# Designs tried in a protein design chat: VH-VL binders against q9h9l3. Part 344

Target 1, 176 residues: q9h9l3
Amino acid sequence: PRKMVAIDCEMVGTGPKGHVSSLARCSIVNYNGDVLYDEYILPPCHIVDYRTRWSGIRKQHMVNATPFKIARGQILKILTGKIVVGHAIHNDFKALQYFHPKSLTRDTSHIPPLNRKADCPENATMSLKHLTKKLLNRDIQVGKSGHSSVEDAQATMELYKLVEVEWEEHLARNPP
Below, E stands for the ipSAE of ESMFold2; O stands for the ipSAE of OpenDDE; V2 stands for 0.75 times the mean of E and O plus 0.25 times the DockQ between their complexes.

## First folded at step 18 (VH-VL)

Design z63 (framework fv_nivolumab; at its last fold request DockQ between E and O 0.89; V2 from the best seeds 0.87)
Fold by ESMFold2, look of step 18:
Structure z63 (fold): chain C 176 residues (1-176), chain A 124 residues (1-124), chain B 107 residues (1-107)
Amino acid sequence: as target 1 above (176 residues)
Amino acid sequence: QVQLVESGGGVVQPGRSLRLDCKASGFTFSDYEMHWVRQAPGKGLEWVAVIRYDGSSEYYADSVKGRFTISRDNSKNTLFLQMNSLRAEDTAVYYCAKEGYWQSSTFFRYFDYWGQGTLVTVSS
Amino acid sequence: EIVLTQSPATLSLSPGERATLSCRASQSVDDYLAWYQQKPGQAPRLLIYDASNRATGIPARFSGSGSGTDFTLTISSLEPEDFAVYYCQQYDYWPLTFGQGTKVEIK
């Protein structure tokens, strides 16, 4: 059986007008929610918009942040060969400039049985905040200081556990 | 530089079908979820449908469920709306719309770019 | 679904005056609220996103404020080109919904 981790990232705005999303924090937790990785990451481009209301990233976090290329290498070492769980996880992989095998990828924003448990439309893409509130009775992303990728990765793993048996069986019957 | 251009509108009788196209340029189309939004003459805006960035999932307003199908061809940077069983109340200008920037775990579903719109008129 | 109620329905003011437009949500939408301007015969144009951020190219006379259920669009000094209908839109929960609009008439 393959080991399973959950990942969440925070992005800042780079490029013209700050519209490009670039990785500035990444957190990875194991199945039990223990933190395996949590680093602030310095993008290779100038930061135009910290997006602090959402990202929680401030200028001081970048002072000793791990350069993107180094952080990417560390992160990919952890992800390789594992089932990786995330929420809208394609965005995390884009920020990492990385592709993880589809057969080893689990996206809690795209699991119809999870939506059904939350009494949400099965094909609607639900935010992590709403699913966590509905299914775990837990408020995450509280306040205006920005999101915590550790908190979000932990919540993502707990959400996946709610449907893990059903969804793994589904994927075994219907390989991606 | 971002541009969205709708086409395919016209006059059609109730119960008939029509397909709308939206051609996109100036951004990486496959990075974004795309929407249709409509506006009946003299009325406000109504969200119609959304499609996932890779085309794998779709969600619809109740007013069009079962009659409309949103789809996309990422190789041609094109968004589609197939409208079947058209009714008079579907008469509207139809806009394709692009979401704002992307993050993880939350979604920014405001529309930073809109097409010019294409008029669909359903009448006898 | 989340209902957005805009007030007033029509606002008649002279150039140079301050316009204050209200949008009230039937439940909290946090900061997931946008404002659009639509001029006759044109597509909507994004003014404000995330409740208070001006979109690219939007003049400083436009500002958004509020969070949760009560939101305001302020135009500090109306210009002749600001004649339009203004819509708020929430994106906290499905379906995405718009307010019914406020028409700003410039004398």
Scores: ipSAE 0.829, ipTM 0.929, lowest interface PAE 1.2, mean pLDDT 94
Fold by OpenDDE, fold request of step 20:
Structure z63 (fold): chain C 176 residues (1-176), chain A 124 residues (1-124), chain B 107 residues (1-107)
Amino acid sequence: as target 1 above (176 residues)
Amino acid sequence: QVQLVESGGGVVQPGRSLRLDCKASGFTFSDYEMHWVRQAPGKGLEWVAVIRYDGSSEYYADSVKGRFTISRDNSKNTLFLQMNSLRAEDTAVYYCAKEGYWQSSTFFRYFDYWGQGTLVTVSS
Amino acid sequence: EIVLTQSPATLSLSPGERATLSCRASQSVDDYLAWYQQKPGQAPRLLIYDASNRATGIPARFSGSGSGTDFTLTISSLEPEDFAVYYCQQYDYWPLTFGQGTKVEIK
């Protein structure tokens, strides 16, 4: 438990047409849901699309945002050696330009027992909000003001706890 | 420029098999879910299958489950649809489609780019 | 599955007129709703995503509105090239589903 953290990131659009996803916020929580890290992050390139509806990021959040390189260093320091839990976590790592060991990664969007518990097809990729509602009876990502990466990271951790014992045993028998 | 090009369509008898290919270019293929969508002649659109970015998971419409297999080769930027036990009702134009943007916990499974489609005709 | 019902089935209008197309979902899909345009012999083209966001390159005369179960695609002033079939699509639930389409034809 002490070796486990959950991560969720928010991205904005950069590049000529805003099609490049760049890290703009990162939140990390421990096993108990306590916030270990939560920072707005300044991308190295000009932001073309804040994607506020989803990211919750606005121009004002970038005024005192942590530069990407600095933030990346801070985040990697926290993640190193930990079991990292996330939902579609490959996107978070991609935005961080970081690759965590597969054996220490847990993706709640790709855990068949979790889907089974939610009466969903095991091979379907379910959204975080749907799984959270089904299994935790909690509404997340409500409204149109954008997501909270802290809330999403906490929900992700709680979901994983529901299948932790079973999944860890599975992984022990079937190392990635 | 994003481009999707389907191939492999043709005329086949019921019970036979056919494989479709979709060659992608103009974007990082391995970052996105890819989908197949079909359209029977004179009819509407029907979602067929999806495959995860790394090919580790796939999901199908009930109408094709157990008969069709979606796969991908990211090294070749190519999407595949293996169609077995074909039926007359499988007759359609088959489109490969790219999902929209990606975020952490949310999936944007609208289709911002489509191929030109390839016609599959199942008839005796 | 989520059933999307489009209305009307056919809309007959003249160039310059306003077109209003409806898409109703059997249950709430939030704003996970897209609109497509399809012309004969062509693949569908994305017009609107997330219920109200216009896709890149789409003219300003196209607009989407709505949330939950009721959605609307509006063409403020029809151009000759706008006569086509229009589909809505939800992406909040599996399986992904489309409406049956609305044909916008010239009067």
Scores: ipSAE 0.910, ipTM 0.954, lowest interface PAE 0.6, mean pLDDT 96
ESMFold2 (binder alone), look of step 18: mean pLDDT 92; pTM 0.944
OpenDDE, look of step 18: ipSAE 0.850; ipTM 0.939
ESMFold2, look of step 19: ipSAE 0.822; ipTM 0.925
ESMFold2 (binder alone), look of step 19: mean pLDDT 92; pTM 0.944
OpenDDE, look of step 19: ipSAE 0.862; ipTM 0.941
ESMFold2, fold request of step 20: ipSAE 0.828, 0.798, 0.819; ipTM 0.928, 0.920, 0.926
ESMFold2 (binder alone), fold request of step 20: mean pLDDT 92, 92, 92; pTM 0.945, 0.947, 0.946
OpenDDE, fold request of step 20: ipSAE 0.891, 0.909; ipTM 0.948, 0.954

Design z64 (framework fv_nivolumab; at its last look DockQ between E and O 0.90; V2 from the best seeds 0.80)
Fold by ESMFold2, look of step 18:
Structure z64 (fold): chain C 176 residues (1-176), chain A 124 residues (1-124), chain B 107 residues (1-107)
Amino acid sequence: as target 1 above (176 residues)
Amino acid sequence: QVQLVESGGGVVQPGRSLRLDCKASGFTFSDYEMHWVRQAPGKGLEWVAVIRYDGSSEYYADSVKGRFTISRDNSKNTLFLQMNSLRAEDTAVYYCAKEGYWQSSYFFRYFDYWGQGTLVTVSS
Amino acid sequence: EIVLTQSPATLSLSPGERATLSCRASQSVDDYLAWYQQKPGQAPRLLIYDASNRATGIPARFSGSGSGTDFTLTISSLEPEDFAVYYCQQYDYWPLTFGQGTKVEIK
């Protein structure tokens, strides 16, 4: 049976006016929430905005960060052949410059049964914060110093487990 | 340079249909969830609908649910709003709006860029 | 649905004066609040996002503060181009909602 991992990334602003999102941290956890990867990553271009309020990333983290090309290689080795769970996961894949097979991709921001469990509109894109609070009674993304991608990846995996049987069966009947 | 240009507004009778287009340029359109926001003459702003970046999911304000359909064509950088069963209270300037920058597990659903709007008038 | 109540409805001031605009949410929206300026015949313009961050190109005289339910937009010294309608918007909960606006007009 295919193994599952959950991923969450943090981005910094690059490019004109800091509007381009570039990978600066990536965390991957296994099904049990054990950390498989957690690295600060140096983007190949100049950082305009650390976005620290959200990313938790500061200039000091970039001093010894793993260069993007090396980090990408390490991350893709972990993801290959696995079901990858994330929240708005297309952003993580874009930051990695990577395409993961849709049949092996699970996005907790786009699972109608998960929204229904939370008494949320089925087709609305819900925040990880609200789903986690509602369904796991857990506060994540607390404070203004930035968020932990490890914490977010772990929460994402726990949310998926709540609907895993139902959703895997749905996808088998309705291949993406 | 981000630009959003709406078109398709006009005068229609109640019960009729109208389709609005919004042409986007200056950013990677398929990276962003896109919205319609409307403003009745002399009134405030009302959020109308959102569509997921890939077009796979839509969500609507209760005032338009079942009558309006938001859609997108990422190959043409175009957002659409199909408005059926129009009512007098749908009379408004309709804006397309772009969300802020993308970040992994967060959604920044403020609107950093707006079109200039297209007027829809529903009157008999 | 989150109701945003703006006050005052109208604020009559002269150029050079300080404007203070209030937005109160019916429940906490954390920092997920934006402010917009709208002039007659124009689209809204983003001023502040995440309660306190100025959008690109917005002059330093505009500042936002608050968290949770109570938010303030301050214009430290009004310029002639600042006489407009101002809206707050929350984006913590669906549906997205706007306040009903505060008109800042010349006295």
Scores: ipSAE 0.743, ipTM 0.902, lowest interface PAE 1.5, mean pLDDT 92
Fold by OpenDDE, look of step 18:
Structure z64 (fold): chain C 176 residues (1-176), chain A 124 residues (1-124), chain B 107 residues (1-107)
Amino acid sequence: as target 1 above (176 residues)
Amino acid sequence: QVQLVESGGGVVQPGRSLRLDCKASGFTFSDYEMHWVRQAPGKGLEWVAVIRYDGSSEYYADSVKGRFTISRDNSKNTLFLQMNSLRAEDTAVYYCAKEGYWQSSYFFRYFDYWGQGTLVTVSS
Amino acid sequence: EIVLTQSPATLSLSPGERATLSCRASQSVDDYLAWYQQKPGQAPRLLIYDASNRATGIPARFSGSGSGTDFTLTISSLEPEDFAVYYCQQYDYWPLTFGQGTKVEIK
């Protein structure tokens, strides 16, 4: 079995004026899209802005949310030793206050062959929504109720699978 | 307090080169995409270039592609714009701009903070 | 590229009046639309992001609405300091693009 997972997180605003991005949900799926982890997470600081339109997070979701430190431990246990696929994944890791080895990280927002396949500029970072629509003919992140981190993680994995062989060969020749 | 301070503008002849600097402070510079936006005298705003948070990728407007290079030094919290083969139509105030807050799989590429701008004049 | 068309080009009003500015996109940009204010000799200032979210420190008299292709910036009651040029900007597609601007001037 492949040691590959895809991750997507949702953040809320904390700190003064809500400008600090804090982890509030994390979803992890395996290579086949099966959900391995999906939890609401309680930030250590007071939430100023739920950013619901994008995060999908509401106050009610925080009532039984997993404390950040506990959730972080659970998530890191899953990620350790895996190739982790994500979209703009550096933000997810930042929110987790965790840094995965670069050699084991795959960011679908920055894969030139993927952009080429979608007839997008190779050197531009593309949104998950646009790539998913172009390459998978699927609409994600629709409406104003916020994103589904499970849906986003699954889409991210599916996108990567389109270029996996080519990109893994490239990385083997050009390790980060 | 977020601050962006551009420098390096001036008067140059067509075909010449110029480098602009933008010093950032008041936020974690390395967490954000940075952009250049320009404004010709009496005209509107035009996006010029973007660079990833770690400098691993850049993307340019067609009007400057092949002539301009955006780069950054995160250790110095500084953004750069190398402008080569300058043309009269490049005359503008050049602003460095910070992207908005970040979320997981989405890019908020509005500009919540701008520098004061630096004027570049290309004339014979 | 996405073309943003603002209207009117110039809006002449008096203090206390309501200002309504329009921004139309050549195709849908969802809610990925921002508004900026620019005064002479100054850099643009963010007013609205995500079509309807007021930026930090922006007075309540400023509001944004719309989605898809049609967007509106409203100033409920103009203050003397509100006379400026206003730009919309989309960030759903590369390249990022701005409207041509609407000048709000004093009558």
Scores: ipSAE 0.780, ipTM 0.924, lowest interface PAE 0.8, mean pLDDT 95
ESMFold2 (binder alone), look of step 18: mean pLDDT 92; pTM 0.948

Design z65 (framework fv_nivolumab; at its last look DockQ between E and O 0.86; V2 from the best seeds 0.81)
Fold by OpenDDE, look of step 18:
Structure z65 (fold): chain C 176 residues (1-176), chain A 124 residues (1-124), chain B 107 residues (1-107)
Amino acid sequence: as target 1 above (176 residues)
Amino acid sequence: QVQLVESGGGVVQPGRSLRLDCKASGFTFSDYEMHWVRQAPGKGLEWVAVIRYDGSSEYYADSVKGRFTISRDNSKNTLFLQMNSLRAEDTAVYYCAKEGYWQSTTFLRYFDYWGQGTLVTVSS
Amino acid sequence: EIVLTQSPATLSLSPGERATLSCRASQSVDDYLAWYQQKPGQAPRLLIYDASNRATGIPARFSGSGSGTDFTLTISSLEPEDFAVYYCQQYDYWPLTFGQGTKVEIK
């Protein structure tokens, strides 16, 4: 079986009015939840909105942040050839300006068996926070100080592991 | 600038079908979850349906489930609402609405932009 | 579903006065709460998101506060163009739900 990693990114607002989502932190964990990568990342453009309530990013985190181009290279090297698990992962890839093969991508925000297990509507996209509480009995993203991308990546991997066997069989029968 | 323009509204009899269109511009349409929200005459707002950015999943309010179908064509920047088995209580102005900015793992489903709306009247 | 109850139903005030609108949720929605303004014959316009963040282009006289179950929209000094209907909306739970609205009318 292929190696599996989970990824979570935090974005800040750049460009006019801060409406452009730019990568500011990325965390990657392995199947066991061990941290493989966790860096603050400096966007190429001026930050207009740190979006701290959600991102957890503050100005002080950008002082020694890794330049985007360098970070992107490091991250892509880790992801290449892996099954990549994430929550609403299309946003993470977009921020990375990278698209992983669909056949090697797992989005925990779009797995009907996972929602069913959590007694949620199968076709509705659920937040990582709600699924983690229902299925792992754990509170993440507590407070208003922002998210921890390491914590979120770990939770995402744990959620996927709950339905891995069933979902992998489904994907084998129904390749994207 | 962001624009959403609904069309397809009109007067129909109960039991009939109608399709609404919403043409989007001024933003990357395929990056965002899109919604329909309706408002009966002189009443409040009611969420109707949502579709994922890539059209791979849909979810509906109980009041329209099994009768309405939300879809999208990202190549044409267009959102659709197929309404079947229409009822008098479906009479409303129908708005297409865009979700707010996206963040990883978090869905911020407030609506930062709305269309002008299109009126659907179901009457015998 | 989450029920949002707005109060008062109607608020009659004069230009220059302070307006305070309430939105109460049947259970906690954290800060996943938005406010909209709607004028007759127009679509709703976003005022506040995440309970207290002012949307782009919204005048400073509009402010939002609260978390959990109790939320407030404040207009510090009413302008003639502020007389309209205001709705709150939660986006923490499916289905998405709106309050029934508060009408701010001229006294």
Scores: ipSAE 0.771, ipTM 0.921, lowest interface PAE 0.7, mean pLDDT 95
Fold by ESMFold2, look of step 18:
Structure z65 (fold): chain C 176 residues (1-176), chain A 124 residues (1-124), chain B 107 residues (1-107)
Amino acid sequence: as target 1 above (176 residues)
Amino acid sequence: QVQLVESGGGVVQPGRSLRLDCKASGFTFSDYEMHWVRQAPGKGLEWVAVIRYDGSSEYYADSVKGRFTISRDNSKNTLFLQMNSLRAEDTAVYYCAKEGYWQSTTFLRYFDYWGQGTLVTVSS
Amino acid sequence: EIVLTQSPATLSLSPGERATLSCRASQSVDDYLAWYQQKPGQAPRLLIYDASNRATGIPARFSGSGSGTDFTLTISSLEPEDFAVYYCQQYDYWPLTFGQGTKVEIK
């Protein structure tokens, strides 16, 4: 079986003034883009700002959402031992209160060859939307109702595939 | 309470160097990408540089590439701007700026907190 | 580079009047648009983020609208402390850019 997955999370605002980012949805797809996990997650703290324009999370999604501790356990079971691909993936891991081994982590927001392929500034952190448009000729995150973590995880995996051979070789020469 | 305090500004001759510091407090500094933004006297705002949350990557405005270096020390909650080969057009108030909340694939690069600014004057 | 053009350059009004400030982008920036207020000798202050969201602590008289290329900041009834320079900023694509500013001054 393939040992690579892609992850994307959506966050809501908690804490003082809603400025803390807390996990409220997580989606995981396999190498072929098949959904392995997709759940709304109830943060342990009071939600101050649903951030719906970006997160797609609304109050009704939280009514029967999986409690954070339970969801985290389910998610970590899936991630263990796998190469995990994400976009700005450190944010996803922070929201999960989890740190995946660096040698098994791939961040499409920080892969210079991917930026070069897109004719983008090599050292700039490019958005998933812009990379997907330039390299896959697809529009994602369309509309004003918020993003889909399934769509975003699938796009992230497809982007990684474009540079997978080159980047895996680079990491073998330059262990993190 | 979020605070950003710049220091290190002054008057220098063209071709010389200067280092600016920005001390941060009231938030987890290592969670955020940090920026320098400058404003020439009587003029508008110009973005200068950004550094990744862990210090591993930097990006610069074309006007300063090759002359300025942004860096950070997360153990001291401090952002730096090393300005080499200074020119008259670099004369400005330099602001340290913090991005808003973080979200996975959406980068929200508005600046919710700014320092008070430090004046750099490059003149003969 | 995405150019932001603000209009008018100067808006001369009296306290109590409504101010309407425009920001136009050279290409779509979706909702990745912020507004700042700056008084002489002070740092900019965030007013509006994501085109229409009021930042914490900003009075309800400030509102933002628009999406794509055309954006508006409205101050429904000017207070004495609102006379300042206002800047828009896009964060859709690199480099980050600001408009040239609109000065709101006492008539």
Scores: ipSAE 0.815, ipTM 0.925, lowest interface PAE 1.3, mean pLDDT 93
ESMFold2 (binder alone), look of step 18: mean pLDDT 92; pTM 0.945

Design z66 (framework fv_nivolumab; at its last look DockQ between E and O 0.78; V2 from the best seeds 0.84)
Fold by ESMFold2, look of step 18:
Formats: C-alpha cells, structure tokens, sequence
Structure z66 (fold): chain C 176 residues (1-176), chain A 124 residues (1-124), chain B 107 residues (1-107)
C-alpha cells in the first residue's frame, strides 16, 4: 500500500490588481500528522496583495523565503508516487504548476460520504473549517491573523481517515 | 477584461422549459466555480445554483431542486441553466456570476463579476 | 439557513453626507461577508469582500467593517452616483444568502 501525505498551500496575489494566485507557503504532513515540509515560498512575480487575512503571509515571511523553483522541486520529490490528500486540492496543484495522478489524489472537498457523515448535502463543496467542526469537533482557522497550512493539512488528513476505508474501496471498484 | 453574457431568456407558459447560456471571457473559466443568481422584479437577490470548476458536481437552492440543472462546457467557456417545469415564481432576471480569486485554504464565494442578466417571464 | 437583516430599509440623504448601512447575520459568518451596489436596470456591483476589502476600482469613500454577526458599510461622503440599493451577502454557509437591501435615496 502506498504512503499517504496531506498538503495545504497558502497563496498571495500577484499580477494585475493582485488577482493571480501564487504559492507563498506549502505544508505537507504524513499519515500521523507529523510535518514533513513547511516552507514560506517566494513567488517568481511581484507580490501585489499578501492576502494576509486568509494566507497568514506577511512581508517579513518573504525576506528569506525559498524561491519558487527550488521549493517546487523539494515538494514534488515528497509527493511523487504517494497518495496526496488535500482540500480543493486542484488549487494546490495549480499553485505548484503540477498535475498529480488522479488515481493517487484525494480531495476532502469532493467526497460524498464525508459530506453525508457531516449531515451536509453530498454534492455541496463544504469548507475545511465546517467539516472539521462538524466531524472532529475542532475549531481551525481561528482568529484574524490568517490560516496555518500546517493546521489545515493536519485537519485534512484527520477528515480523510474518517472515510478512508470506504473511499479507498470505492476508488478500487471505480478507478478514475 | 472579464465578461459574462447571458442569453436564452424569454416569455414562457407555466410548465414549460427554457435553457439559459452564459458565455465567459477574459479569465480562465475552468479555474472557477460558477453560479446562477436571480432577482424577481422589484425584489432582492436569490442564489440559485453552483457548479464545480470541472463540472463534476452541482448544488441547488431548495426552491429549484429537481427542476433546474446547472451545467458547463469548459471547452466553450459556457455555463448553462436548464429550467424545467417553470412556475410563475421563477419569473426573474437571471445572472451568471463568477467567484473571486481562488485561495487554497478557503472558499471565497463572493461574486466579483456578474453578467447583465437575462429576463425569464413565466405567465399564462 | 443564515438570515441577513439590513437596516435601515431606506436611507434618505443628501450628497456630501455620510451613509452608514447595517447588516446583521442570524449567526456568525466570520469575515465571509460581501457588499454590492445595484442601480436600476443593472447587475449588482461588488463593493466590499471579506468584510473589509475594497474591490478593484471601488472609490476609497466606501469602507466595510465588522465581523461575526454585525457588519457596516460606510460611504464617507455621498456622491450623486452612490444613490442606489445596497445588498450584503454571506458566503460562510450553504445556501448563499443576501440581505433584503437598503435603498439609499436623495432626500
């Protein structure tokens, strides 16, 4: 059986009017929630909007941040060959400019049995915050200082564990 | 420049069907979840439906569930709303709406761009 | 379902005056709150997102504040083009909901 990791990223605004989303932090945890990677990342473009309310990224974090190309290489070495769990994980892969095999990708924002456990409509894209509160009785993303990608990656792994057996069997019967 | 253009509105009798189209340009359409929002004449705004960026799941307001189907064709940058079994209370201007920038750690479901709307009138 | 209650229903003011519009949520929506302006025959226009961030191209006289259940839109000095209907919208919970609107009109 393959090793499994969870990933979460934080983005800043680049490009015209800060509307382009660029990677500025990435955290990866193992199955037990231990941190395998957690780096601030310097985008290759000028930062227009730190989006600190959500990203937690501030100017000081960028001073010695790892350049994007180097960080991407480090991150991809960790992800290659593994089952990667995330929440709206397509956004993380877009920010990394990377496509992980669909058969090795798990997205907690798009798992109908997980929504059903939370008494949520199966096809609604639920926030990580609400799923974590309903299913783990934990508050994450608390406060106005922005989100922690470590906290979010850990919560994402714990949520996946709630449906892991059922969903892995479903995917085995219904390969993507 | 982001542009959303709705079409397909008109006058129909109760029980009939209409399909609305929304043509998108000026942004990467397949990056965004897209919504329909409606406004009855002289009334406020009512959210109708959302579709996932890749078209694989949809969610609906209770008032339209089972009668309306949202869909998308990312190769043509087009959002659709199939409206079946129309009722008088479905009379409204229908807007196509785009979510703001994408952010991995949260969903930001405010609407930074709206189409100009297309009027659907359901009357005998 | 989250109910957003806007007050007042109508705000009658003159150009140059300060407008203060309230939006109250039936339960906390954190900072997931947006404000829109709508003029007759037009689509809504985004003013404020994430409770306090001004959207691109929105003049500095518009500001948003609040968090949780109580939110305020302030127009520091009304211009003739600001007489319109204003809606708040929450996006913390499904379904997405809007307030019923506040009409800002010339006194």
Amino acid sequence: as target 1 above (176 residues)
Amino acid sequence: QVQLVESGGGVVQPGRSLRLDCKASGFTFSDYEMHWVRQAPGKGLEWVAVIRYDGTSEYYADSVKGRFTISRDNSKNTLFLQMNSLRAEDTAVYYCAKEGYWQSSTFLRYFDYWGQGTLVTVSS
Amino acid sequence: EIVLTQSPATLSLSPGERATLSCRASQSVDDYLAWYQQKPGQAPRLLIYDASNRATGIPARFSGSGSGTDFTLTISSLEPEDFAVYYCQQYDYWPITFGQGTKVEIK
Scores: ipSAE 0.848, ipTM 0.934, lowest interface PAE 1.1, mean pLDDT 94
Fold by OpenDDE, look of step 19:
Structure z66 (fold): chain C 176 residues (1-176), chain A 124 residues (1-124), chain B 107 residues (1-107)
Amino acid sequence: as target 1 above (176 residues)
Amino acid sequence: QVQLVESGGGVVQPGRSLRLDCKASGFTFSDYEMHWVRQAPGKGLEWVAVIRYDGTSEYYADSVKGRFTISRDNSKNTLFLQMNSLRAEDTAVYYCAKEGYWQSSTFLRYFDYWGQGTLVTVSS
Amino acid sequence: EIVLTQSPATLSLSPGERATLSCRASQSVDDYLAWYQQKPGQAPRLLIYDASNRATGIPARFSGSGSGTDFTLTISSLEPEDFAVYYCQQYDYWPITFGQGTKVEIK
């Protein structure tokens, strides 16, 4: 049995007009929700748009932020060999410029049994906020101050645990 | 520059089928969720369907569910809409639309780019 | 589904005047609300996203405000090219839905 972690990343806008998504924070929690990693990360390019409404990132957070290359190494070290749970996790991996093996990846935004449990359309991609409210009766991402990647990673793990047995059996029969 | 170009529209009889294509360029097509939105003549906008970035999931408006199929070929930067069992009420300009961007567990499904649209007319 | 109701249906104004368009949601959509402009024979163009963020290339005279159920698009001073139909759109809930549109026409 492999260890399981959940990851959530926050991105800021870089490049022309801030349309390039760059990693600015990453949080990783273990199966119990304990924080294994939580760092602000400095993109290699100038930040044009902090996207604070969603990212929660402000200029002050970048003052002592960990350089991207260093952070990436730290994060990859944690993820290697693990089952990695995330919500729309392909975006997190994209921001990390790292792609985890599909067989070891769990995307809570794309688990039909999870949506069914939440009385949501099985084939619709649901936000973490909605699923968390429906299934955990908890409000996350409240207000306009931005997301907490720790909170989001924890919620993601908790959601997955609700369908873990069923989904792992499904994946065993239908490997990606 | 981002471009979306729809094609395949035309006049068809009720009950017939039609496939629409949308050719994308100017962005990494495979990174984005893509949508179809339609507009009946002189009417407002109606969302039709969405497909995941990797084509592994689709979701449809109730009005077209079971009749329409959205798909994509990322190697060709092309979005498709297979329309079967067409009805008069399906008459509309069909637009392909690109989602804005995704941000940390939140889907921002506003449409920052649209094609010019292709007209589908279902008439006896 | 979330119903978006726009008002007024038609807004008749002159160039230089201030335009105020309303969009009301049947339930809260937080700030997952966008505004589009559509001119005859053209595709919609994104104006505002996330209720108040102006899209790239959109003139400063366009502004969005509101959260929850009540949203407003404001055009501070109408230009001749601003006469068009405007739609609001929510993306907090499935299915995605649009308002019925407000036509801004020249008086």
Scores: ipSAE 0.884, ipTM 0.947, lowest interface PAE 0.6, mean pLDDT 96
ESMFold2 (binder alone), look of step 18: mean pLDDT 92; pTM 0.944
OpenDDE, look of step 18: ipSAE 0.865; ipTM 0.943
ESMFold2, look of step 19: ipSAE 0.848; ipTM 0.934
ESMFold2 (binder alone), look of step 19: mean pLDDT 92; pTM 0.944

